VHH binders against UPF0282 protein Pars_1056. Designs and how they scored, part 7

Target 1, 306 residues: UPF0282 protein Pars_1056, of Pyrobaculum arsenaticum (a4wjr7)
Amino acid sequence: MEILPVGEESLGVRSMCLYVETRDVRILFDAGVSLAPRRFGLPPHPRELERARSVRGEIVRLAQQADIITVSHYHRDHFTPWYPSVYMATDGETYKKVYGGKKVLMKSPADLNWSQRRRHYGLAKALQEAGAKAVYADGGEWRIGGTVIRASPPLWHGPAGSKTGRVIAFAVSDGEERLVFVPDVEGPVEPEPVAFLEEVKPTVVVVGGPPTYLGWELERALQRLTEIIDIGPHTLVLAHHLLRDLAWREKIEAVLQRAEKRGVRVATYAGLLGRKDELLEAMRRDLYAAEPAAAQPAEEGIDEGD
Short names: E, the ipSAE of ESMFold2; O, the ipSAE of OpenDDE; V2, 0.75 times the mean of E and O plus 0.25 times the DockQ between their complexes.

## First folded at step 1 (VHH)

Design d08 (framework vhh_3k1k_2)
Fold by ESMFold2-Fast, scan of step 1:
Structure d08 (fold): chain B 306 residues (1-306), chain A 120 residues (1-120)
Amino acid sequence: as target 1 above (306 residues)
Amino acid sequence: QVQLVESGGALVQPGGSLRLSCAASGFTFSNYAMRWYRQAPGKEREWVAGISSSGGRTSYEDSVKGRFTISRDDARNTVYLQMNSLKPEDTAVYYCATRFYPWGSTYNYWGQGTQVTVSS
């Protein structure tokens, strides 16, 4: 199993896009990228815009190689929109290059909040227009040669009852190698993502970590992360919301110490590539202080989601 | 406003030691790799040493390897260069720099420098 990080906050963008290749199938998880329209009261710096365009190019390239593309939930950093967007580095045709003729495993709309149902509606129409073969994945299982893909039941995006809605995780098994992709659980905070991981017993876990910069539910998230370490993956990739905070390592130090004692490698997407973390969103004040740039007009029609 | 201020330069005898300091302000120090460069009279500025943002990786120019040690103290927003077994060839103005590595390009910011003279 080959694992290629594509986009994530340690790579300078809002994304969790991950490419996984087995001998039987090529999967692109959550083919999306976006930028915070405002962080520290500032719009995206030109460095962030350049990075979003670079990541979008990689998403398009890898989508063309992929057999399956997932949509774990309906936030714009997890799918390619069907309209032009500066912050998502798209034009009106980008979605056809990503999804055209592809099998798409996507979150069911049955338990979404209203905001995610609206985004689902628009994306479903776009997928149909692109000729994609979309399947609602919640709790499903697919076998392709020696590869097994499993989708979790719906999981909370953060604490139970969260206004951010529900997500699904994906497990990919090929022989003794088992990867689980766990997007936007913000920790996790709730026990259900850990229960899914305990059932799968993965060798590699990729999980959206807690939003430490927002200061809530941290104690519960740290407990869940130690439970994940105790399952014993050889690699734990901490991603996404956690990497919007320059102080993230300090705030999860107890988790990092437990991983070290248990022989679990903790990595960011950048770390998996052997690169330095470039937390551009978290560094936005520093970018503007070091390299002042003219204010850019706010992108029209941005849907401010988590 | 990004600012780097070097200190510690002095006149020393061959075989002596010096510790240079660079105090950083105006940016989030703990997330940037830090570098030391030097420039001798009539020569181009050359890289001397580097330390990663985490402090877990260090690198050195061949002529200083084993004699110089770079370190950082993120609580004090300071990077250091410990120089041992100094040679006349080490005489230069020493500069602190920070490097940021976006896709395919770099951002550099320089301090004003501190003079090191190794002479008998």
Scores: ipSAE 0.000, ipTM 0.109, lowest interface PAE 21.0, mean pLDDT 85

Design e01 (framework vhh_7nfr_2)
Fold by ESMFold2-Fast, scan of step 1:
Structure e01 (fold): chain B 306 residues (1-306), chain A 123 residues (1-123)
Amino acid sequence: as target 1 above (306 residues)
Amino acid sequence: QVQLQESGGGLVQPGGSLRLSCAASGFTFSNYAMSWVRQAPGEGREWVSSISGSGDSTYYADSVKGRFTIARDNVKNTLYLLMDSLKSDDTAVYYCAKDYEWSGRYPEYFDYWGQGTQVTVSS
């Protein structure tokens, strides 16, 4: 299978968008991109806005190639909205270019908070208007030729009981590789994502790592990450919240050491592309210090639960 | 094994109220969103309302918003539709479905329908 990183914090945006192609099917995981409206008291730097536009263009291009597009949950960096947004680099027609006529595998609306419920409602209507063929994927399985796609049961977005609700992970097997995409588990912290990974026994894991910049539950997240390494994938991609922190490598050093001893390659999305990490959000102060912006972008509303 | 059984329909005068129930079995009820869908005589299916697994998130079709309330009891594995200010246009067979439906546009995704309960609004 071919695995192409599209957007993520190591590539300068909030996203986990990943393109995967087997001989049977082309899948675009979580076709979304966003920017933090505020970080260090600062709005997005023009460099971040440029990067979001670049990533959005790549999402649109790859969506046109894709057979299946997923929505693991209803945070703004995981789907394309039906409205104009500067920070998501969309106009009111972008969603039709992404979702038009596509098969969409998405999280059931079970256990959504108010913000997630509102976004789900709007996205569901937008998918209908775009002519998308969408199904609730939780616990499902699809076979396309020699490729098997499997969705996890609902997993916690962070610790159990989190107001951010639940997410689903996706496994893709083509007989040569078994990839699992595990978005926004923020570690994981809870044991359920590891149980799913132990069941699948993946060769490649892409997982949303802990938000080390917030300093919560780090000990449990490190333990779960070592359990994932012990499953023995050849590649572990650490993504998303973890890369909003310039000191992330230092904070997970024990995990990196265990991976090295077990022969597991740890990579970021940028690392998979052979590129240097460009943690633009984490560097926002430095960007403004080097290149002060003359004008601020228009204010964009923040949904609760982003 | 999945079973959904609707009840509570009947004949009611315009402006009246009804409470529909759906008894669910064969799956973990609280893990799934539930929906109400209706079908008027000789017409296609119309999505009416959906509720999240926890019961905290609800969605309504524009035609029923402000008049209908969807609710669930996860202890009793029962879904409800509380119908107020009923109109003749609300006359239909009402079905409960395991998964949320998107304004009824994708009826091919309705995998777990019950038997339906008839609601007739007339004098």
Scores: ipSAE 0.000, ipTM 0.122, lowest interface PAE 18.9, mean pLDDT 84

Design e02 (framework vhh_5c3l_4)
Fold by ESMFold2-Fast, scan of step 1:
Structure e02 (fold): chain B 306 residues (1-306), chain A 122 residues (1-122)
Amino acid sequence: as target 1 above (306 residues)
Amino acid sequence: QVQLQESGGGLVQPGGSLRLSCAASGFTFSSYEMSWVRQAPGKGLEVVSDISSSGSTITYADSVKGRFTISRDNAKNTLYLQMNSLKPEDTAVYYCARELYDSWGYRDFDYRGPGTQVTVSS
């Protein structure tokens, strides 16, 4: 299978968008991009805005080629909104270009928290308007030629009881590789994502790593990452929240050492592309210091409306 | 302890007005984004309005745009909702809610008040 990183913090944006192509099907995982409205008290730097626009263009291009697009949960960096947004690099027509006529595998509205219920409602209406064929995916399985796609049961976005709600992971197998895409589990922290991975026995794991810049539940997340390494994928992609921290490598050093000992390659999205990490959000203070620009008002709340 | 207490609800006729207040205590009110949320009989929760910590950024649900006005007084730790041109479909329990806004750039509602009933009926 071909695996193409599209957007993620190592590529300068908030995203986990991943394009995967097998002989049977083309899948775009979580066709979203956004920027932190505030980080270090600062709004996005112009370089971050340019990067978001670039990633959005790539998302639109790949969505038009995709057969299936997923929505693992209803946070702004995991789907394309139906409204204009500077920080998500959208206008009122972008969602139609992404979702128009596509099969969409999405998180069930059962067990959503309040903010995700609001976003689900708006997105569901937008998908219907765009002519998308949406299916609630939780626990489902699809067979397309030699490719099998599985969705996990609902998993916690971080610790059990998390105010950030629930997500679903996706596994795709083409008979040669088994990839599992595990968004926004913040580590994982809870054992259920690891149980799903142990059931699938993936060769490639793409997982949203712990938010080391916050320091919460880090010890549990490191234990879970160690358990994932022990499953023995040849490649472990650490993504998303982890790469909002310039010191991430130091903070997970024990995990990196275990991966090396067990012959597991650890990569970021940028690393998979043979590029250096560009952690623009984590560098926001440095960007403003090196390339002074007028701070613009934060885009907050306006793009949540329905 | 974080506490939010709504007041100002009541029975009004269609076309009437009400002003809701929410008294906040137990946290630094001026540091948090706040919202008004409602639940009509037999329906789910609807966020009607959000306001940033400084009051500079405000949003409204399409159902209330042009009729409702959210505001805050950080010196008094109070959130307000001015409701004009009330309609029967505005009948709901109205909750004051604190938004958790952090370096992640996501919002969630970590505390709500007990709610105040608004009934629009002739």
Scores: ipSAE 0.000, ipTM 0.133, lowest interface PAE 18.3, mean pLDDT 86

Design e03 (framework vhh_8emy_2)
Fold by ESMFold2-Fast, scan of step 1:
Structure e03 (fold): chain B 306 residues (1-306), chain A 120 residues (1-120)
Amino acid sequence: as target 1 above (306 residues)
Amino acid sequence: QVQLQESGGGLVQPGSSLRLSCAASGFTFSDYSMHWVRQAPGKGPEWVSSISYSGSYTNYATSVKGRFSISRDNPSKTLYLQMNSLRPEDSAVYYCAAYDWSERYGYEYRGQGTQVTVSS
């Protein structure tokens, strides 16, 4: 299979968008992009806005080629909204270009918190208006030729009981590679994502790492990451919340050392593309210092956690 | 032409067991993963359990893991859910469902449901 990173914090935006092709099917995981409305008390720098527009263009291009698009959960950096947004680089017609006529595998609205239930409602209406064929994916399995797609049971977005709700992970197997895409588990912290990975026995893992810049539950997350390394994928992609921290490598040094000893390649989305990490959100103070720009008011309705 | 028919629900006391069945027709049952989904009054649907098309992999919601067991018999085109140690919070209409993406244009199929009520 071909794995193409599209958007993520190492590429300068809030996203986890990943494009995967097998002989049988083209899948776009979590076709969303956003920017932190505030970080270090500052709004997005013009360089971040430009990067969000660039990533959005790539999402639209790849979505038009995709057979299947996923929505792992209902945070704004994981789906394309039906409304105009500067931080999400949308103009109210963008969702039709992304989802129009597509198959969508999405998180069930069962056991969502209030905020995610509202976003689910709006997105479900938008998918219907765009002519998308959406199905609830939790625990499902699909066979397309020689490719098998599996969705996990609902997993916690961080610690059990988290107000951020639940997510689903996706596994794709084509007979040669077994990829698992594990968004927004913040580590993981809980054992269930690792249990799913142990069942699949992936060759490639793409996982949302811990928010080290916030420091909570770090010890448990590091333990779970070492358990993932011990499963023995040839490649472990660490993504998302972890890459909002310039000091992330230092804070997970023990995990990196274990990966090296076990012959597991650790990469970021940028690293998979042969590019240097550009952690623009984490660099926001430095961007304003080096390239001063007038600070614009924060965009309304976008939460710092999206 | 595609039909899923659930059965086996009923009224039982807490701690009891029930076995639900789902008979499938009108499609190639062995090509589909199968699911049990439940819906309690005033709540949205909750995914309960799934089983792969081959039967080699099973998954369970945290709320039922260790108490419920999903299985299938491909020759008879039947899906089962063995429910043990039933609790009042398990009371719901239980639906079986199938998903097909084998042709890039597969469809979701759902049954009409079977009522399970757990009360003293």
Scores: ipSAE 0.011, ipTM 0.518, lowest interface PAE 8.8, mean pLDDT 87

Design e04 (framework vhh_3k1k_2; at its last look DockQ between E and O 0.02; V2 from the best seeds 0.00; counts 0 for: pae E 16.3 > 2, placed apart)
Fold by OpenDDE, look of step 2:
Structure e04 (fold): chain B 306 residues (1-306), chain A 119 residues (1-119)
Amino acid sequence: as target 1 above (306 residues)
Amino acid sequence: QVQLVESGGALVQPGGSLRLSCAASGFTFSEYAMRWYRQAPGKEREWVAGISSGGSYTSYEDSVKGRFTISRDDARNTVYLQMNSLKPEDTAVYYCAAYLDRGWEYDYWGQGTQVTVSS
C-alpha cells in the first residue's frame, strides 16, 4: 500500500485529502481544499492562496489517476465544488477534472443536517453532469482484487448531536496494511469511531484530531486517542482540526507519551512526506507580519465551521 | 531612540555571496517581525524577505527563493540576510525594517546598505 498525503493543515490548507494506492485500486480520499475566510480577523494571506492553488493542482493530478474518489461528508474542505471559488481554488470546470467519469463513494444523504444536505444536493447534481458513478457508501463493503474497502456507519462530526453533522470513515485493506481514514471526528470525541477501529484493527490510522484551539471536549478526545493508540496501529496520523492550533503538541502531550510508550509512530501529513509542518492558517498573523500583503475582503461564504 | 543599522553591503561578482546584518536598538526586538527590502535605481522599493517574531516563519520573494536566507538572533537584536548566487538584478540598496501589527501597521526603517553585483 502506498499512502500519499495531498492536502492537510500541516501542508498549509484545510483538507484531509489522501491518496492511497494498492495493487488493485487507487483511491483519492476527500478531494477538497479550502481556506478559512477569516482567522484572527484576517483573510487568507497570499501565501495561503498560493498553497491552496498548489494543493488543488495536486488533487486534480491525482484524481486523474484515481479509480475511486471518496466524499466522507459535505463540508467544503472534503469535496470539490461545482462553482468557482478562490478559497477552494476552483473554477467552473475543476469538479469535472476531479470527478469526471470516476466512481465516487460518498456519504448517504439520509441523516444529513441542513448545511450538508444543501451541499450534497449540489454535488450530486454536479457528479451527474460530470458522468461520475456515485454510490452512497455508509456501511458498505467492496472487494477489488485483493483489496477490501469498507465504509463505516454514520459517525458524528465531534460530539453526538453536533450541528456539524455526520461523517463516514473508510477502511482499506490490501492484506498487508489496513488503513482507516477517519475524518473530522474531532478527536474522536465519541466512542463509535473507536469501535469501528477496533473492529478493523488498523495498521495505519488517519484521524481528524480534536480542535484544541476551540477548547471543546478535549478530555474526551484525549481519552479516545489513547484508546486508538491502544488498538496498536504502527502509525497514527493526526490531522485537520488539531493542526489548526500551533500549540497542539503541548495540548496532547499525554497522548504523544502514550504513543511513544506503545511504540506507535505519530505523524502529520507533512511528517509522512518528510516535511516540516506548515500550519499556515494557524500562523496567519505571522504570515502577514513577515510578508506584507494587502488585506482583501472575504470573497465568499462565511466560515460555517468544518 | 529606535535604530536599525544595516551593514555588509559590498561590490561582488555574479555568483558571489554576501551576508547582510541589521542591528536593532531602542525597542523590544523579539516582539517584531523583521523584513528586508531592496530598492534598485529607478525602481520602487520591494519586499525581499521576512521573518516572524520568534523566527518560526520565514518568507521570501520568488526571485530570491533558494538563494537568500533570512534569520534572526534575538539575543543580539540582529537580523541577517544571507545572499548566495547573487545576480546583477540583485543590485540595490537593501533596507531592514521592523514590523509590528497592533491594530495598526508600523515599520521602523534603517538607512540601507548598498549591494552591487557586477562583473
Scores: ipSAE 0.711, ipTM 0.900, lowest interface PAE 0.6, mean pLDDT 93
Fold by ESMFold2-Fast, scan of step 1:
Structure e04 (fold): chain B 306 residues (1-306), chain A 119 residues (1-119)
Amino acid sequence: as target 1 above (306 residues)
Amino acid sequence: QVQLVESGGALVQPGGSLRLSCAASGFTFSEYAMRWYRQAPGKEREWVAGISSGGSYTSYEDSVKGRFTISRDDARNTVYLQMNSLKPEDTAVYYCAAYLDRGWEYDYWGQGTQVTVSS
């Protein structure tokens, strides 16, 4: 199994996009990218805009090679919108290049709140226009040659009862490796993602870590992360919200120590590529101090689905 | 008294190398991002390279990326610009500047050092 990080905060953007290839199938997980409109009172630096455009180009390139593209939930850094956006590096045609003729495994709308239903509606319409073959994936299983793909039941986006709703995780097994992609569980905080991981017994875990810069539910998330380490994957990729904090390593030091003791490699998306972490959002003040910013145009376009 | 003093400018042949230095005094150097700018005859002053206060982030103008390297030595209150594979279009007066994250009124500029790239 080949695992290629595409976009994530350690790569300078809000994303969790991951490309996975087995002998039987090519999967692009959560083909989205975005930038924080404000961080430290500052808009995105031109270097962040450049990085978002670069990641978007890679998403388009890999989507054209992919057999399956996932949408784990309806937040804008996890799918390609059907409208132009500077911060998502899209024009009105980008979604057709990503989703055109593709099989899309996506979160069921059955348990969405109002805002998520609106985003789902817009995306579902766009997928139909693009000629995508969309399938609601919650709890599903697909066999393609020697590869098995499983979707989790709905999991909370953060703590139980979260207003941000539900997400689904995906497991991919080719017989030798078992990867689980666990987006936006913000820790996890709740036990259900760990239960899914215990069922799959993954060799590689890619999980959206806790938002340490906010400090919410941190102790519970640290406990869940130690439980994941104890399952014994050879590699644990900590991603997304965690990497919006320059001090993230200090804040999860206990988790890192347990991983070392258990022989579990902890990596960021950048680390998987053999690159240094470039936490551009968390470094936004440093970007503005080191490099003069050209005048930024206001983001144009309508955020459909609000 | 705040002071930035650039040095290292010289006449060099195309393909040559130079290292510019900027010695700072009168402020807490380690708290400031440092930048290099240049101004060629008849052109506007342009940003060349920058380094964050912690040294963890460096950035470069596209035309110098891969050829120039910015670095800092906080123990010596000095920022450096290593210039390799110099081209005639790199001919300019080079300036050092210091920036705070929140305070442009605390920005400081040096006197400049002349770099000339010609046969």
Scores: ipSAE 0.331, ipTM 0.770, lowest interface PAE 3.2, mean pLDDT 89
Fold by ESMFold2, look of step 2:
Structure e04 (fold): chain B 306 residues (1-306), chain A 119 residues (1-119)
Amino acid sequence: as target 1 above (306 residues)
Amino acid sequence: QVQLVESGGALVQPGGSLRLSCAASGFTFSEYAMRWYRQAPGKEREWVAGISSGGSYTSYEDSVKGRFTISRDDARNTVYLQMNSLKPEDTAVYYCAAYLDRGWEYDYWGQGTQVTVSS
């Protein structure tokens, strides 16, 4: 199994895009990238815009090689939109290059809030226009040669009942490695993501970590991460919301210490690539201080999904 | 049912002050960042000020910095905008909004309150 990190906060953007290749199938997980329109009262810095364009280019390149592309849920950093966006580095035709002719495993719309239902509707139409073959994946299983792909039932994106909604996770097994991609569970916080992981018994876990930068109480997330370590993967990738905080290592030190004692490697996407973490959004004030640029108007309050 | 209700808009002379309030109900107010936007006739809606869910960070558009102050009272589920040294250019309908940064979703908007700076 070959694992190629594509986009994430440690690579300078909002994303969890991951490319996985087995002998039998090439999978691009969550082909999305975006930037926070406001952080510390500032719009994205030109360095962030450049990075988003670079990551989008890699997403397009890898999507052309992929057999299967996933959509775990309908937040804009997890799929390629059908409209132009500076912050998502699309020109309105980009979705055809990503999804054209592909099999797309996507979350069912049955339990979406209003905004995610609108995005699902728009994406579903765009997929049809691109000639993609979309399948609602919740709870499903697919066998391609010696590779098995499995989707979880819906999991909460954060605490149960949260307005952020629900996501699905994906497991991929090639007979030797078992990777589970668990996006945007914000820790996890709820027990169900851990239950899915215990059922799969993964060798590699890629999980959306707790949003420590928001100041939430972390007790439940730290407990869940400890439970994941105790399952015994050889590698735990902590991704996404966690990496919007420059002090993330200090805030989860107990988890890191347990992982070391259990022989579990903890990594970011950058770490898997042997690179330094580049948490550009968390550094936005420093970027403007070191490389001055005129601040641009924020896009907040504008619904890009209409 | 989620609701945001702005109040305090009025006609005021240049150099005057107003305090806008936005009362929230139907969601866990303390978990949301709150923002003020405004829309002048014939213009697009623009962001004015924001305050984090914990209240520890505030931010302002350049044209209002030093004149406007955003604050929140989580016990009363209310966000405020203190507007000082008002100018005719501040004339607009002012809206409050609740913002959840974890998912790029803009969840809730108020109906707006008219502020007019003239005479």
Scores: ipSAE 0.000, ipTM 0.126, lowest interface PAE 16.3, mean pLDDT 87
ESMFold2 (binder alone), look of step 2: mean pLDDT 85; pTM 0.868

Design e05 (framework vhh_5j56_2)
Fold by ESMFold2-Fast, scan of step 1:
Structure e05 (fold): chain B 306 residues (1-306), chain A 128 residues (1-128)
Amino acid sequence: as target 1 above (306 residues)
Amino acid sequence: QVQLVESGGGLVQPGGSLRLSCVASGRTFSDYSDYAIGWFRQAPGKEREGLSSISWSGGGSTSYSDSVKGRFTISRDNAKNTVYLQMNSLKPEDTAVYYCAADRYESYLGTPDEYDYWGQGTQVTVSS
């Protein structure tokens, strides 16, 4: 299978967008991109805004090729909104180019928190307007030629009981590789994502790592990452929240040492592309220090008709 | 490291108004601008309900639940490290303990459910 990183913090944006192509099907995982409206008291630097626009262009282009697009949960960096946004690099028509005529595998609304239920409602209407064929994916399985796609049961976005709600992971198997895409589990912290990985026995794991800059539940997350390494994928991609911290490597040193001992390659999205990590959000102070007169971006207000 | 203290609750008649305040401490004005603030309420025997949020310092987006849209207004005074909830046209169904909550801006904008810090709450009673 071909695995193409599209957007993620190591590529300068908030995203976890991943394009996967097998002999039978092309899948675009979580077609979203966003920027932190504030980090270190600073708005997005112009370089971050340009990067978000670039990633959005890639998302639109790859969506045209995709057969299936996923929505693992209803945070704005995981789907394309139906309204204009500077920080999400969208106009009011972008969602039609992404979702129009596509099959969309999405998280069930059955166990969403208040804000995610509102976003689900709006997105569901937008998908219908775009002519997308959306189905709730939780626990589902699809067979397309020699490719099998499985969705996990709902998993916690971080610790059990989390205010951030729940997400679903996706496994894709094509007879040569078994990839699992595990968004926004913030580690994981809880055992259920590891249990899903143990069932699938993946060759490639893409997982949203712990927010080390917050220090939340770090010891539990490090333990879970160690358990993932012990499953024995040849490649472990650490993504998303982890890469909002310039010191992430030091903070997960024990995990990196175990991966080396077990022959597991650890990579970021940028690393998979053979590129240097560009953690633009984590470097925002440095970007402004280098260009102190950089133009302030326009105010962004997102009402969504709430 | 944010402490939140709610005030302004009390007993009010149906159709009346109250203004709740949420004061953030433990951080300065400039640090406080990094936080999104939400208002929640919880009535006896019910789940905690999100009502409104305000994000991105003084120029930020606002959100409202359908149950309070048009009646409640959220605002921010960063110079006083204070967020307000102006509640108009109060109904007996609005009787609850009201909480403010803060989220680090490291989490995404506009999601009350993602809030890390909580106040102790202030009681609002709308007389039957």
Scores: ipSAE 0.000, ipTM 0.172, lowest interface PAE 15.7, mean pLDDT 83

Design e06 (framework vhh_8h5u_2)
Fold by ESMFold2-Fast, scan of step 1:
Structure e06 (fold): chain B 306 residues (1-306), chain A 121 residues (1-121)
Amino acid sequence: as target 1 above (306 residues)
Amino acid sequence: EVQVVESGGGLVQPGGSLRLSCAASGFTVSSDYYAMGWYRQAPGNQHERVAIIYSGGDTNYPDSVKGRFTISRDNAKNTGYLQMNSLKSEDTAVYYCAAGEYRDLWSYDYWGQGTQVTVSS
């Protein structure tokens, strides 16, 4: 299987978008991109806005090739909205180019909090208008030639009871590799994502790491990451919330050392592409200091989406 | 000019010791980003890592050199050392210093040109 990182904090945007191609099927995981409306009291720097537009263009390009597009949960950086947004680099027609005629595997609306139910409602209408074939994926399994796609049961977005709600993970097996995409578990913190990984026994894990800049539940997240390493994937991709912190490597140093001892390659999305990390959100103060620019007004309709 | 430069290589008898130095110039590294490592390559073999010191100061060694080699750095985080004790003929190789942001197991920003270590009687 071919695995292509598309957007993520190491690539300068809020996203976890990943393109995966097997001999049988092309899948685009979580076709979304966004920017933090405020970080360090500052709006996105022009460099972040340019990066969001660039990533959005790549999402649109790959969506045209994709057979299946996923929506693991209803935060703004995991789907393409049906409205114009500067911070999501959309013009209100972009969703038709992404989802038009596609099969969409998406999180069931059961178990959603109020804000996610509202976003689900709007997205479901938009998918219908775009002519997408949406299916609720929780716990499901699909066989396409020699490829098997499996969705997890609902998993917590962080610790159990989290106000951020629930997500689903996806496993893809093609006879050569077994990849699991585990978005926004913030570690994981809870044992259920690790149980799903132990069941699948992946060769490649892509997981949303802990928000180390917030410092909460860090010891539990490090323990879970250690357990993932002990499953023995050849590659562990650490993504998303973790890469909003310039000091992330020091904060997960024990995990990196264990991975090395076990022969597990640890990479960011940028590292997987052979590029240096460009943590633009985490560098926002430095970007404004080096390249002073007029602060742009906050985007209308800012929500607490990831 | 940005570079790392190794020194301290040479010829030594089995059981002897050498100390390699890695001097970084032209850049300042942040403790939030940077690690330093030593790699070696003998003719006809793939290169292997023999030591790493992470930004927080923790170290790691493969079994082939564990207990014999020690990595350290001086007061400036941009320089490092490899103390090699109880040298064996199998330790004969060109030794390379690497420094920079550790993105994955093998990725560094800066690599030296290498220094030859020969262990023979």
Scores: ipSAE 0.000, ipTM 0.139, lowest interface PAE 19.1, mean pLDDT 83

